# Designs tried in a protein design chat: VHH binders against Uncharacterized protein MJ0448. Part 6

Target 1, 256 residues: Uncharacterized protein MJ0448, of Methanocaldococcus jannaschii (q57890)
Amino acid sequence: MIKILVDNTAYKKFFAQHGFSALIEINNKRILFDAGQNSITLRENLRLFNEKEGFDYIVLSHGHYDHCDGLKYVIENDLINGKVIAHKDAFLDKYAGNRYIGIDEEIKEYLLKKADLEIIEEPYKIDKDIIVSGYVPREYEYEMEEFQCIKDGKRVKDEVNDDMFLIAKGILITGCSHSGIINVVEYGKKLSEIKGVLGGFHLVGVSDNYLNRIVDYFKSQDFWIMPMHCTGFKALTKLSQLNNFVYGHVGKIIGI
Below, E stands for the ipSAE of ESMFold2; O stands for the ipSAE of OpenDDE; V2 stands for 0.75 times the mean of E and O plus 0.25 times the DockQ between their complexes.

## First folded at step 1 (VHH)

Design e2 (framework vhh_gefurulimab)
Fold by ESMFold2-Fast, scan of step 1:
Structure e2 (fold): chain B 256 residues (1-256), chain A 119 residues (1-119)
Amino acid sequence: as target 1 above (256 residues)
Amino acid sequence: EVQLVESGGGLVKPGGSLRLSCAASGFTFDDYAAAWFRQAPGKEREFVSAIYSGGSTTYADSVKGRFTISRDNAKNSLYLQMNSLRAEDTAVYYCAAEWLYDSGEFDYWGQGTLVTVSS
């Protein structure tokens, strides 16, 4: 079972917010994939789903605030029952222009010093049906938003090497696909048979040429797609015309 | 192949209780919003209650506090517990399911079950 906890679009009584979070329940394991932007939205949506129990695994898709800062609710209510899985670069100080977009410092300190933190770069198998990608190879040309980070005390370009996805019973869940959605899906196909792809596709602000290439790519696939979060209105309008498009929102439950 | 089958209708006295069931088959029920509608003789179909895939519920003002909608995804079933029944609740009750809930237009409908509230 996959439950969408945070997205830019919400169903009826649920709360929408810029951000992403999904709960995966498979094989008696509870996995929280991202946590949204703040405590209030994650708390209320968990309450509306009647979700009171902690998580055996927390997986961070990457180190941006709109995916991680809802963890403050999880930490303050002692809901981390096992491992937190992340790429090492998730913990860098991250910026968009002069704006800090990285993980909240209190959350970052807790994860680095007190959590059972598993740093990965290679695929990490939670069990027979659940795999976390690790680093996504950039084999296909893609368009990336310009970000910066601090490395060795110096402000440099952030390639978002910490971008990761999770596959649960053939369903690929991505946070923002900063590594390029085609790269995400093609790498996913090397790890598992793909039945569906959901999450943020990061198509906001891309060129028309690149967007048309993405549309053509997905039109040729046999799996369903549920683009959410950072996909953007223009891309959603074009992707919604595909036969394999599914509308995603907070409150969505996918049976697996 | 897709079907919704209602059951549990019947004759009941005012103030009584009745539980309706709806059995879903041919699709992944837990991905769908599900709802109860009713139609009294000579009247248009009206909304009664809905339960969304995320578990949130909504009720028509006329039944709020008296009726309770619930679902059991493991059994592919939807229920409507009706308490404190009134003569005005007499109608054919329909189960409905919808993948993309927009404007109240549902994808799938059952054939209905008759509820009669009279002495």
Scores: ipSAE 0.000, ipTM 0.105, lowest interface PAE 18.5, mean pLDDT 85

Design e3 (framework vhh_7nfr_2)
Fold by ESMFold2-Fast, scan of step 1:
Structure e3 (fold): chain B 256 residues (1-256), chain A 120 residues (1-120)
Amino acid sequence: as target 1 above (256 residues)
Amino acid sequence: QVQLQESGGGLVQPGGSLRLSCAASGFTFSEYAMSWVRQAPGEGREWVSSISGSGDSTYYADSVKGRFTIARDNVKNTLYLLMDSLKSDDTAVYYCAKDFYEVYGSFDYWGQGTQVTVSS
């Protein structure tokens, strides 16, 4: 089962925020994929789903605050029962202009010093049905939002090499697809048969030509899509016209 | 091509029970999650319950949890809603809905509905 815990859109009594989080329960394992932007929203939505138990795995899609800073709730309530899986670059200081957009420093310190942290770059298999991508190769041209990070004391372009996705029983879950949604899906197809794709597609601010290419790409696929979070209004308007489109929001449950 | 037909509604007193049925045709029933959705007078549609294609997973709205049971028969292509301890607030038209594969609450088709009235 997959439950959407945090998204920019929520159903009924659930809380919306700019961010993403999903709970995956499969093969007697509980996996938290991202944690949203703050403790309050994650806490309340877990409560509204009647979810009280800790997590065997926490997977960080990448090191931005709107995916990681809800971990404060998880850490403060001792809900980490196993491993935290992340790419090494998730822990860089990250910026959008002068604004810090990286992981909260207290959370970062906890993850690096006290958590059972598994740093990966290659695909990581949790079990026969669950795989974390590791680094996503950029084989297809894509448009990237301008970000910066600190490396060796210098502010440089951030390629968001820490961008990762998870596949659970053929369902691909992506945080923001900073590596390009076509690259995410095509790499996913090399790791598993794909039945559905959900999460942030990162199509805010892209050119019309790129967006039309993405729409045409998804028209040709035989899986369903549930674009959420950073996909953006213009892209959602176009993608919603496809026969394989599903509207996603906090409160959505996917059976697997 | 896809067709869903509900039956089993009626007038019942508070505390009573009803069993709703939905006959499905025009698609491979076992490959899709199915849901019950209701609409009370003057209200919007409210999701009630969902069941996975295999029948192994069930989900309920808080307002009906512990009182309603969703079930399916994949050989007969029939969805059921067993309603116990009915309350006046359960008065609504109940719709059988086909989910988009195993994505609960994302309906691509629903039937014409069956009226349930709970009144003394």
Scores: ipSAE 0.005, ipTM 0.355, lowest interface PAE 10.2, mean pLDDT 89

Design e4 (framework vhh_7pa5_2; at its last look DockQ between E and O 0.74; V2 from the best seeds 0.00; counts 0 for: pae E 11.9 > 2)
Fold by OpenDDE, look of step 2:
Structure e4 (fold): chain B 256 residues (1-256), chain A 120 residues (1-120)
Amino acid sequence: as target 1 above (256 residues)
Amino acid sequence: QVQLVESGGGMVQPGGSLRLSCAASGFTFSDYAMSWVRRAPGKGPEWVSTISYSGGSTSYADSVKGRFTISRDNAKNTLYLQMNSLKPEDTALYYCARDEIYFESGFDYWGQGTQVTVSS
């Protein structure tokens, strides 16, 4: 099953924040996909789910604070039982304008120095049913705000090459889809049969034309979608009109 | 209840230095990113600096970069702002704010502010 631990929308008693995290339980494995923005939301939602055990795998979709900094809780409570999987660029210092939006430095240090860290760029199979994408090819045009990162001591444009997703038994889980949600899904299709897509579609602030394109794209798909997190209200409103739309929120449990 | 109390403000000459402090209480300080925001007379609030939960990551407005340093002591529940090479344009009421990292307006709690005046 998949439990939504962190999202911009909460259901009932659950806590919401800008960020994303999901717990994936499959094949006797516990996988934490991202960790949200801070320890508070993750901690409380885990508590509310009555989740007490650690994680066999931690998969970071990309190196932004609202997906990773919740690891503070995980680290402080020694809940990492296995591997942490991330793209190499997830550890770059990242910026939106002058605002640092990368992973907290202390978390980076821990992951790099103390965790069993698996750096990937290519698809990584956890088992026969679970695959982490690695780098997502940018075959299709997409819109994304400008980010910067520090590479080789220089501030450069960040293409967010560290953007990754996970597929568990045909359910594609994406953190933010900086690669463009169409690129994410189309690449996902090459890796596995896709039965559903959930997570942040990163459609906040996109042009109307692009949004319409995305809507049309998903209208033609035969899998369900559960857009959350950074999808944005406007996009959610349109996407919610599709017959394959599923309402997602913190506290949601998806069977797999 | 959440409380933020700033201190350390005062009057200094251009080129001078001040160190602001913010005492936090009523919440787990180390779980939150913290920011400094300032408001000059007749102007709206201006983001100054943010520090991540652990204190390991910092960011600054262009106007203060290289001159100001944000830091925190989580054991003391205290946020700091070291201000060097102060300029008259730095004159403002400086607020400590509990923050989220991405948005300049993402503050849920503010202190009462401490006045910083830079004048010859």
Scores: ipSAE 0.549, ipTM 0.821, lowest interface PAE 0.9, mean pLDDT 95
Fold by ESMFold2-Fast, scan of step 1:
Structure e4 (fold): chain B 256 residues (1-256), chain A 120 residues (1-120)
Amino acid sequence: as target 1 above (256 residues)
Amino acid sequence: QVQLVESGGGMVQPGGSLRLSCAASGFTFSDYAMSWVRRAPGKGPEWVSTISYSGGSTSYADSVKGRFTISRDNAKNTLYLQMNSLKPEDTALYYCARDEIYFESGFDYWGQGTQVTVSS
């Protein structure tokens, strides 16, 4: 099963927050995909799902605080039972203008020095039914939000090369799709048969021309979509008109 | 009941220094990034500085880089702003804020603010 733990929208008793996190449980393995923005939201939503057990894998979709800083709860309560899987660039100092948007330094230090950290760039198979993408090739035109990072002491454009997704039994889970949602899905199709796509599509602030291209792209697909988090209200209203649209929120459970 | 209480403002001459404090209560202070935001007379809010929940990561507006230092004491539930080399342009009401949404200003103001006036 897949349980949505953190999203910008929540159902009933659950807490909403800018961020993303999903729990994947299959084949007696518990995988935490992202952790949201802070300790308290992740803690309370886990409690409301009656989830008390630790995680066999933590997978970081990319190195932004709204996906990673909820790991404070996981770290402080010794809930990491196995590996943390991330791209090396997730640990760069990252900025949106002058604002630091990267992973909190204390969390970075823990992950780099004390965790069982598996740095990947190529697809990584956790199980027969579970694969982490590694680096997503940019084969199709897309629109990026303007970010910067520090590389070799220099502030440069951040292409978010650390952007990764996970596929569990044909369901693709993306954090924020900074690599372009079409690139995410097309690369996913090379790794597995896709029957559903969920997570952040990163369509907030994109041009109308690009958004219409994305809508047309998904209209032609045979899988369901559940756009969440950074998809944005304007994109969500357009995508919600598609026959393959599913409404996502904290509290959503998907059987797999 | 969330409460933020700013203090430490006052009148100072150009080139002077002030240290602002923000006492937080009603929430788990150590779980949140915190920011300083200011509002000058007749202007909208301007973000000044942000500090991560642990204090390990900080960022500053270009207008204050090298002059201001943000810090926190999680044991005391207190946020600080050390302001050096103050300029008349720094005159404003200063608010501490809980930072939750970065590209939508990301601030919840619960305090009354503390006035900083830089003049001769």
Scores: ipSAE 0.130, ipTM 0.603, lowest interface PAE 6.0, mean pLDDT 87
Fold by ESMFold2, look of step 2:
Structure e4 (fold): chain B 256 residues (1-256), chain A 120 residues (1-120)
Amino acid sequence: as target 1 above (256 residues)
Amino acid sequence: QVQLVESGGGMVQPGGSLRLSCAASGFTFSDYAMSWVRRAPGKGPEWVSTISYSGGSTSYADSVKGRFTISRDNAKNTLYLQMNSLKPEDTALYYCARDEIYFESGFDYWGQGTQVTVSS
């Protein structure tokens, strides 16, 4: 079962916030995929779902604040029962223009010094039904927002090599798809049969030509899509016209 | 009820300094990132600086980097902006905002602003 805990859109009693988080419960494992932007939204939406237990795994899709800084709640309430899985570049100091967009320093310090942190680059199998992608190969052309990070004291282009997704019983869950949503899905197909794709597709601000290509790509697929978070309103107006579109929001529950 | 109240504005000469404060109430201040935004005469809003909820991470616009310092005191529910080496171009109405850090997502709560005027 997959529960959408944080998204820019919320259903009825739930709270919306810019960010993403999903709870995956499968094979007696509780996995938190991203944690949203802040403690309050994550806490309240968990409460509304009556979710009180800790997490056996936490998976960070990438090192941006709107995916990680809700971990403040998780850390302060001792809800980490097992491993935190991330790519090493998740912990770089990250910027969009002059704005810091990386993980809050107190959270970063806890993850690096106290948590049972599993750094991956290759596909990581949590069990027979759950795979974390690791680094996503960039084999298809894509448009990406211009990000920067600090490496060796220097501000350089950030290719967001830490962008990762999770597949649970054929459902692909992505945070923002900074590696390009086609790269995400095509790599996911190499790892598992794909029945659905949900999360952020990061199509806000992309060219019309690229957006049309994305729409055509998904029109030809035999799985459903639930684009959320950073996908963007313009992209949603086009993707929502596809037969395989599913409306996503905080409060959504997907059976698996 | 969420409230943000800015103070500390005024008139200063070029090269001078001011310290802005923003008193926050009606929410758990330490759970939120905070920003300063300014609006110069005849211009639209310009992002100035952001600080993470803990104070551990800060960001600045190019136009103020090296001259302005954002800080917070979570025990006092107060956000600060130390402005040094002020220039006439810094003349603006300065707002405290509760921040979602991506520009496209905007800020969910704003103060009424405090006027800073840099003039000889």
Scores: ipSAE 0.000, ipTM 0.392, lowest interface PAE 11.9, mean pLDDT 91
ESMFold2 (binder alone), look of step 2: mean pLDDT 84; pTM 0.838

Design e5 (framework vhh_h_nbbcii10_fgla)
Fold by ESMFold2-Fast, scan of step 1:
Structure e5 (fold): chain B 256 residues (1-256), chain A 125 residues (1-125)
Amino acid sequence: as target 1 above (256 residues)
Amino acid sequence: QVQLVESGGGLVQPGGSLRLSCAASGFTFSDYSEYALGWFRQAPGQGLEAVAAISGSGGSTYYADSVKGRFTISRDNSKNTLYLQMNSLRAEDTAVYYCAADYLEWGYSETYDYWGQGTLVTVSS
């Protein structure tokens, strides 16, 4: 079972917020994929789902605040029962212009010093049905948002090498697809047969040419798509015309 | 919270008729029209398949080719209840039937928001 805990859109009782989080329950394992932007939204939506138990795994899609800073709730309530899986670059200081967009410093310090942290770059298999991608190769041309990070005391372009996804029983879950959604899906196909793709597609502000390429790409696929979070209104309008489009929001439960 | 409870399943002979009901709770009357409601089934050893759906407004209906002309989906807003009238039943209609509710009118079975526990329909002599 997959439950959408945080998204920019929510259904009825649930709370919406800029961010992403999903709970995956498979094979007696509880996996928290991202945690949204703050403690309050994650806490309330978990309560509304009647979810009180801790997590065997936490997987960070990448090191931005709107995916990680809800972990403050998880940490303060001792809900981490096992491993935190992340790419090493998730812990860099990250910026959009002069604005810090990285993981909260207290959360970052906890993860690096006290958590059972598994740093990965290659695919990581949690079990026979669950795999974390590791680094996503950039084989297909894509448009990226301009970000910066600090490396060796220098402010440089952030290629978001820490961008990762998870596949659970053929369903690919992506946080924001900063590596390019086509690259995410094509790499996913090398790791598993894909029957569904959900999460943030990061199509806000892209060119019309690139967006039309994305629409044509998904038209040719035999799986469903559920674009959320950072996909954006213009892209959602075009993707919603596809026969394989599914509307995603906080409160959605996917049978698995 | 939304809850769906199916009833009306049972044993019926080929060529017979059966009506399934799905009682929805957890909706206010104002919320009911926002849900698309559908029927899905799972035959022994098979995957889940879509049977019929009706829009939140009740203005649109959709049927699987295998049941079109034989099954009719309907809703009663005063009772917050979904129905599936099954006529001219065949052995291949034998399955557990589930009702489901979603904000999306018609979509993939795995993505419906709420599911009932299922009711068994057996078509056999």
Scores: ipSAE 0.000, ipTM 0.202, lowest interface PAE 13.7, mean pLDDT 85

Design e6 (framework vhh_8k46_1)
Fold by ESMFold2-Fast, scan of step 1:
Structure e6 (fold): chain B 256 residues (1-256), chain A 123 residues (1-123)
Amino acid sequence: as target 1 above (256 residues)
Amino acid sequence: AVQLQASGGGFVQPGGSLRLSCAASGRTFSDYAMGWFRQAPGKEREFVSAISDSGGSTYYADSVKGRFTISRDNSKNTVYLQMNSLRAEDTATYYCAAEPFYDLYSGTEYDYWGQGTQVTVSS
């Protein structure tokens, strides 16, 4: 099953927060995909789902605070039972203008020095039904938010090469799709048959031309979509007109 | 559309057993995950158990684990809840729900709530 633990919208008793996290439970494995923005939201939503056990895998979609800083709860309560899977660039100091948007320094230090960290760039199979994408090729034109990072002591453009997704039994889970949602889905199709796509589509602030292209792209697909987090209200209103649209929020559970 | 009909409730003494049935009409039953929820007087509706579309995965609330068993028969478009070792605290109206995705805290427009069946556990 897949449980939505953190999203910008929540159902009833659950807590909403800018961020994303999902729990995947399949083949006797517990995988935490992202952790949201802070420890209290992740802790309370896990409690409300009656989830008390640790995780066999932690997968970081990319190195932004709203996907990683909830790991403070996981670390402080010794809930990491196995590997943390990430791209190496997830650990760069990341900025949007003057604002630090990277992983909290204390969390970053723990992951680099004490965790069982698996750095990947190629697809990584957790088992026969679960694959982490690795680096997503940018083959289709997309609109990217401008970020910076520190490399070799210098502030340079951040292309968010650390952006990754996970596929569990044909369901593609993306954090924020900074590599372009069409690139995410098309690469996913090369790794697995896709029956559903969920997570952040990163359509806040995009041009009308790009948004209309995304809407037309998804009209032609033979799978459901559940856009969340950074998709944004304008994109959600347009995507909700599609026959394959599903409304996503904290509290949603998907049986697989 | 899917329409659900819950049945099998009744009066039972503590320690007794009941089997609830939820019959679905419609051609897409095998595409839906199915769940059981209950609501006691003056309380919020709570999750009891769920089963995936294939029947390969089952889920239980902590209060019923080891006592209740969910199963389904896709050839009969029916989901069952076998309730053993019943307690006074199990007294509630039981509802079944169908959804391609679970929503444990049902109140969404995508829930297909059947008519409830009353379970009363008392002496």
Scores: ipSAE 0.000, ipTM 0.232, lowest interface PAE 11.8, mean pLDDT 85

Design e7 (framework vhh_gefurulimab)
Fold by ESMFold2-Fast, scan of step 1:
Structure e7 (fold): chain B 256 residues (1-256), chain A 121 residues (1-121)
Amino acid sequence: as target 1 above (256 residues)
Amino acid sequence: EVQLVESGGGLVKPGGSLRLSCAASGFTFSDYAAAWFRQAPGKEREFVSAITSGGETTYADSVKGRFTISRDNAKNSLYLQMNSLRAEDTAVYYCAAGLDYFETWSDYDYWGQGTLVTVSS
């Protein structure tokens, strides 16, 4: 099963927050995919789901604070029972203009020095039903938000090469799809048969031409979609008209 | 055409037991999560129990330890074993199926017509 722990929208008793996190429970494994923006939201939503156990794997979709900084709760309560899987570039200092948007320095230090950290660039198979993508090839044209990072001591454009997704029993889970949602899905199809796609589609602020292309792309697919987090209201309004649209929020549980 | 049909409801005394069944047709039941909801007179539909396609279960606090949900994918069927029934369990019970495992009734794709359970002396 998949439980949505953090999203910009929440149902009833749950707490909403800018960020993303999902718990995947499959084959006697507990996987935390992202952790949201802060300790309190992750802690309270785990409590409301009655989730008290630690995690066998933690997978970081990419190195932005709204996906990683809730890990402070996980670290401080000794809930990491196994590996943390991430791309090396997730640990770069990351910026949006003058604002730091990377992983909190204390969390970064713990992950690099004390955690059982598995750095990947190629697909990483956790088991027969669970795969982490590694680097997502940018084969299809997409619109990228302007970010910067520090690489080799210099501030350069951040293409978010650390963007990764996870597939669990045919369900693709993406954090923010900074590599382009079409690139995410098409690469996912090369790794597994896809029956559903959920997470952040990163369509806030994109052009109308690009958004219409995304809508047309999903209209033709045989799988359901559950766009969340950074997808944005305008894109959600258009995507919600599709027959394969599912409404996503904190509190949603997906059977697999 | 998709259809869910409940059966097994009836009149039972407090402390008694009933087993509800739900027969699914017109879709691949094994791909879907399934749930039981109930609605008492004058109240909103409330969650009772759910089971994922993989067999993981969730229960409302009011029925934990008394009710057991199960499924038989070969027979396209969902079951609810209800033990230690109370007057407060009196309601119309609905089975539901969806691709997602929901606590919220409005999120399910398919619904049965309901079966009445009355717990009275």
Scores: ipSAE 0.000, ipTM 0.196, lowest interface PAE 15.1, mean pLDDT 88

Design e8 (framework vhh_7nfr_2)
Fold by ESMFold2-Fast, scan of step 1:
Structure e8 (fold): chain B 256 residues (1-256), chain A 119 residues (1-119)
Amino acid sequence: as target 1 above (256 residues)
Amino acid sequence: QVQLQESGGGLVQPGGSLRLSCAASGFTFSDYWMSWVRQAPGEGREWVSSISSSGSTIYYADSVKGRFTIARDNVKNTLYLLMDSLKSDDTAVYYCARELYDYTGMDVWGQGTQVTVSS
């Protein structure tokens, strides 16, 4: 099963938040994919799902606060039972203009010094049905939001090389697809047969030309899509007209 | 333009009752979760209660559960806090607050209304 724990939209009793988190339960393993933006929303939505047990794996899609800072709840309540999987660049100081958008410093310190942290760049198999992508190759032209990070004491453009996704029984789960959603899906197809794609597609602020290309791309696919989080209203309106569109929100459960 | 205006505070005896109101203007009130937050003298902010946009989901702090009732009137754009069995520990400035669309906290606060429970 996949349960959506954090998204910008929520079923009536659940709490909405700018952010993303999903719980994956497969093969007697509990995997938390991202944690949303704050402790309160993650805590309450876990409670409303009656989820009290810890996680065998934590997977970070990338190092932005709206995907990672809910981990404060997980850390403070000793809910990490195993590995935290992330790309090394998730831990860089990250900025949008003058605004810090990286992981909270206390959370970074815990993950780097105390957690069982598995840094990956190549595909990582949790088991036969579950794979974390590692670095996503940028093979197809895409439009990227402008970010900066600190590398070797210098502020440089952030390509978000830490952007990763997870595939569970053919369902691809992406946090925000900063590497380009077409690149995410095409790389996913090289790792597994894809039955569905869910998460943030990062189509806020993109050009009309690029958005129309994305709509045409998904129209041609034989898997379902559940665009969420950073996909944006304009893109959601267009994608919702496709035959393979599924409405996603906090409270959604997908059987696998 | 966006504004929250509280009223109904005052001095009341222990065991008494008060009804607080919060008039909302400049936004679509029925689209937002609303909260009451209080601040006692010399203390930090304490969350009291929250109500969903439709009014169907309600939460209370343990300290007020069973004594306070939160309600809203989406036609009148008004939030209420009905306070029963008041205790001296309920003495505080009570703030009406609008929850952020993404529930990261509160983005609009009223000016506050003083509640004093004293014999």
Scores: ipSAE 0.000, ipTM 0.115, lowest interface PAE 18.6, mean pLDDT 85

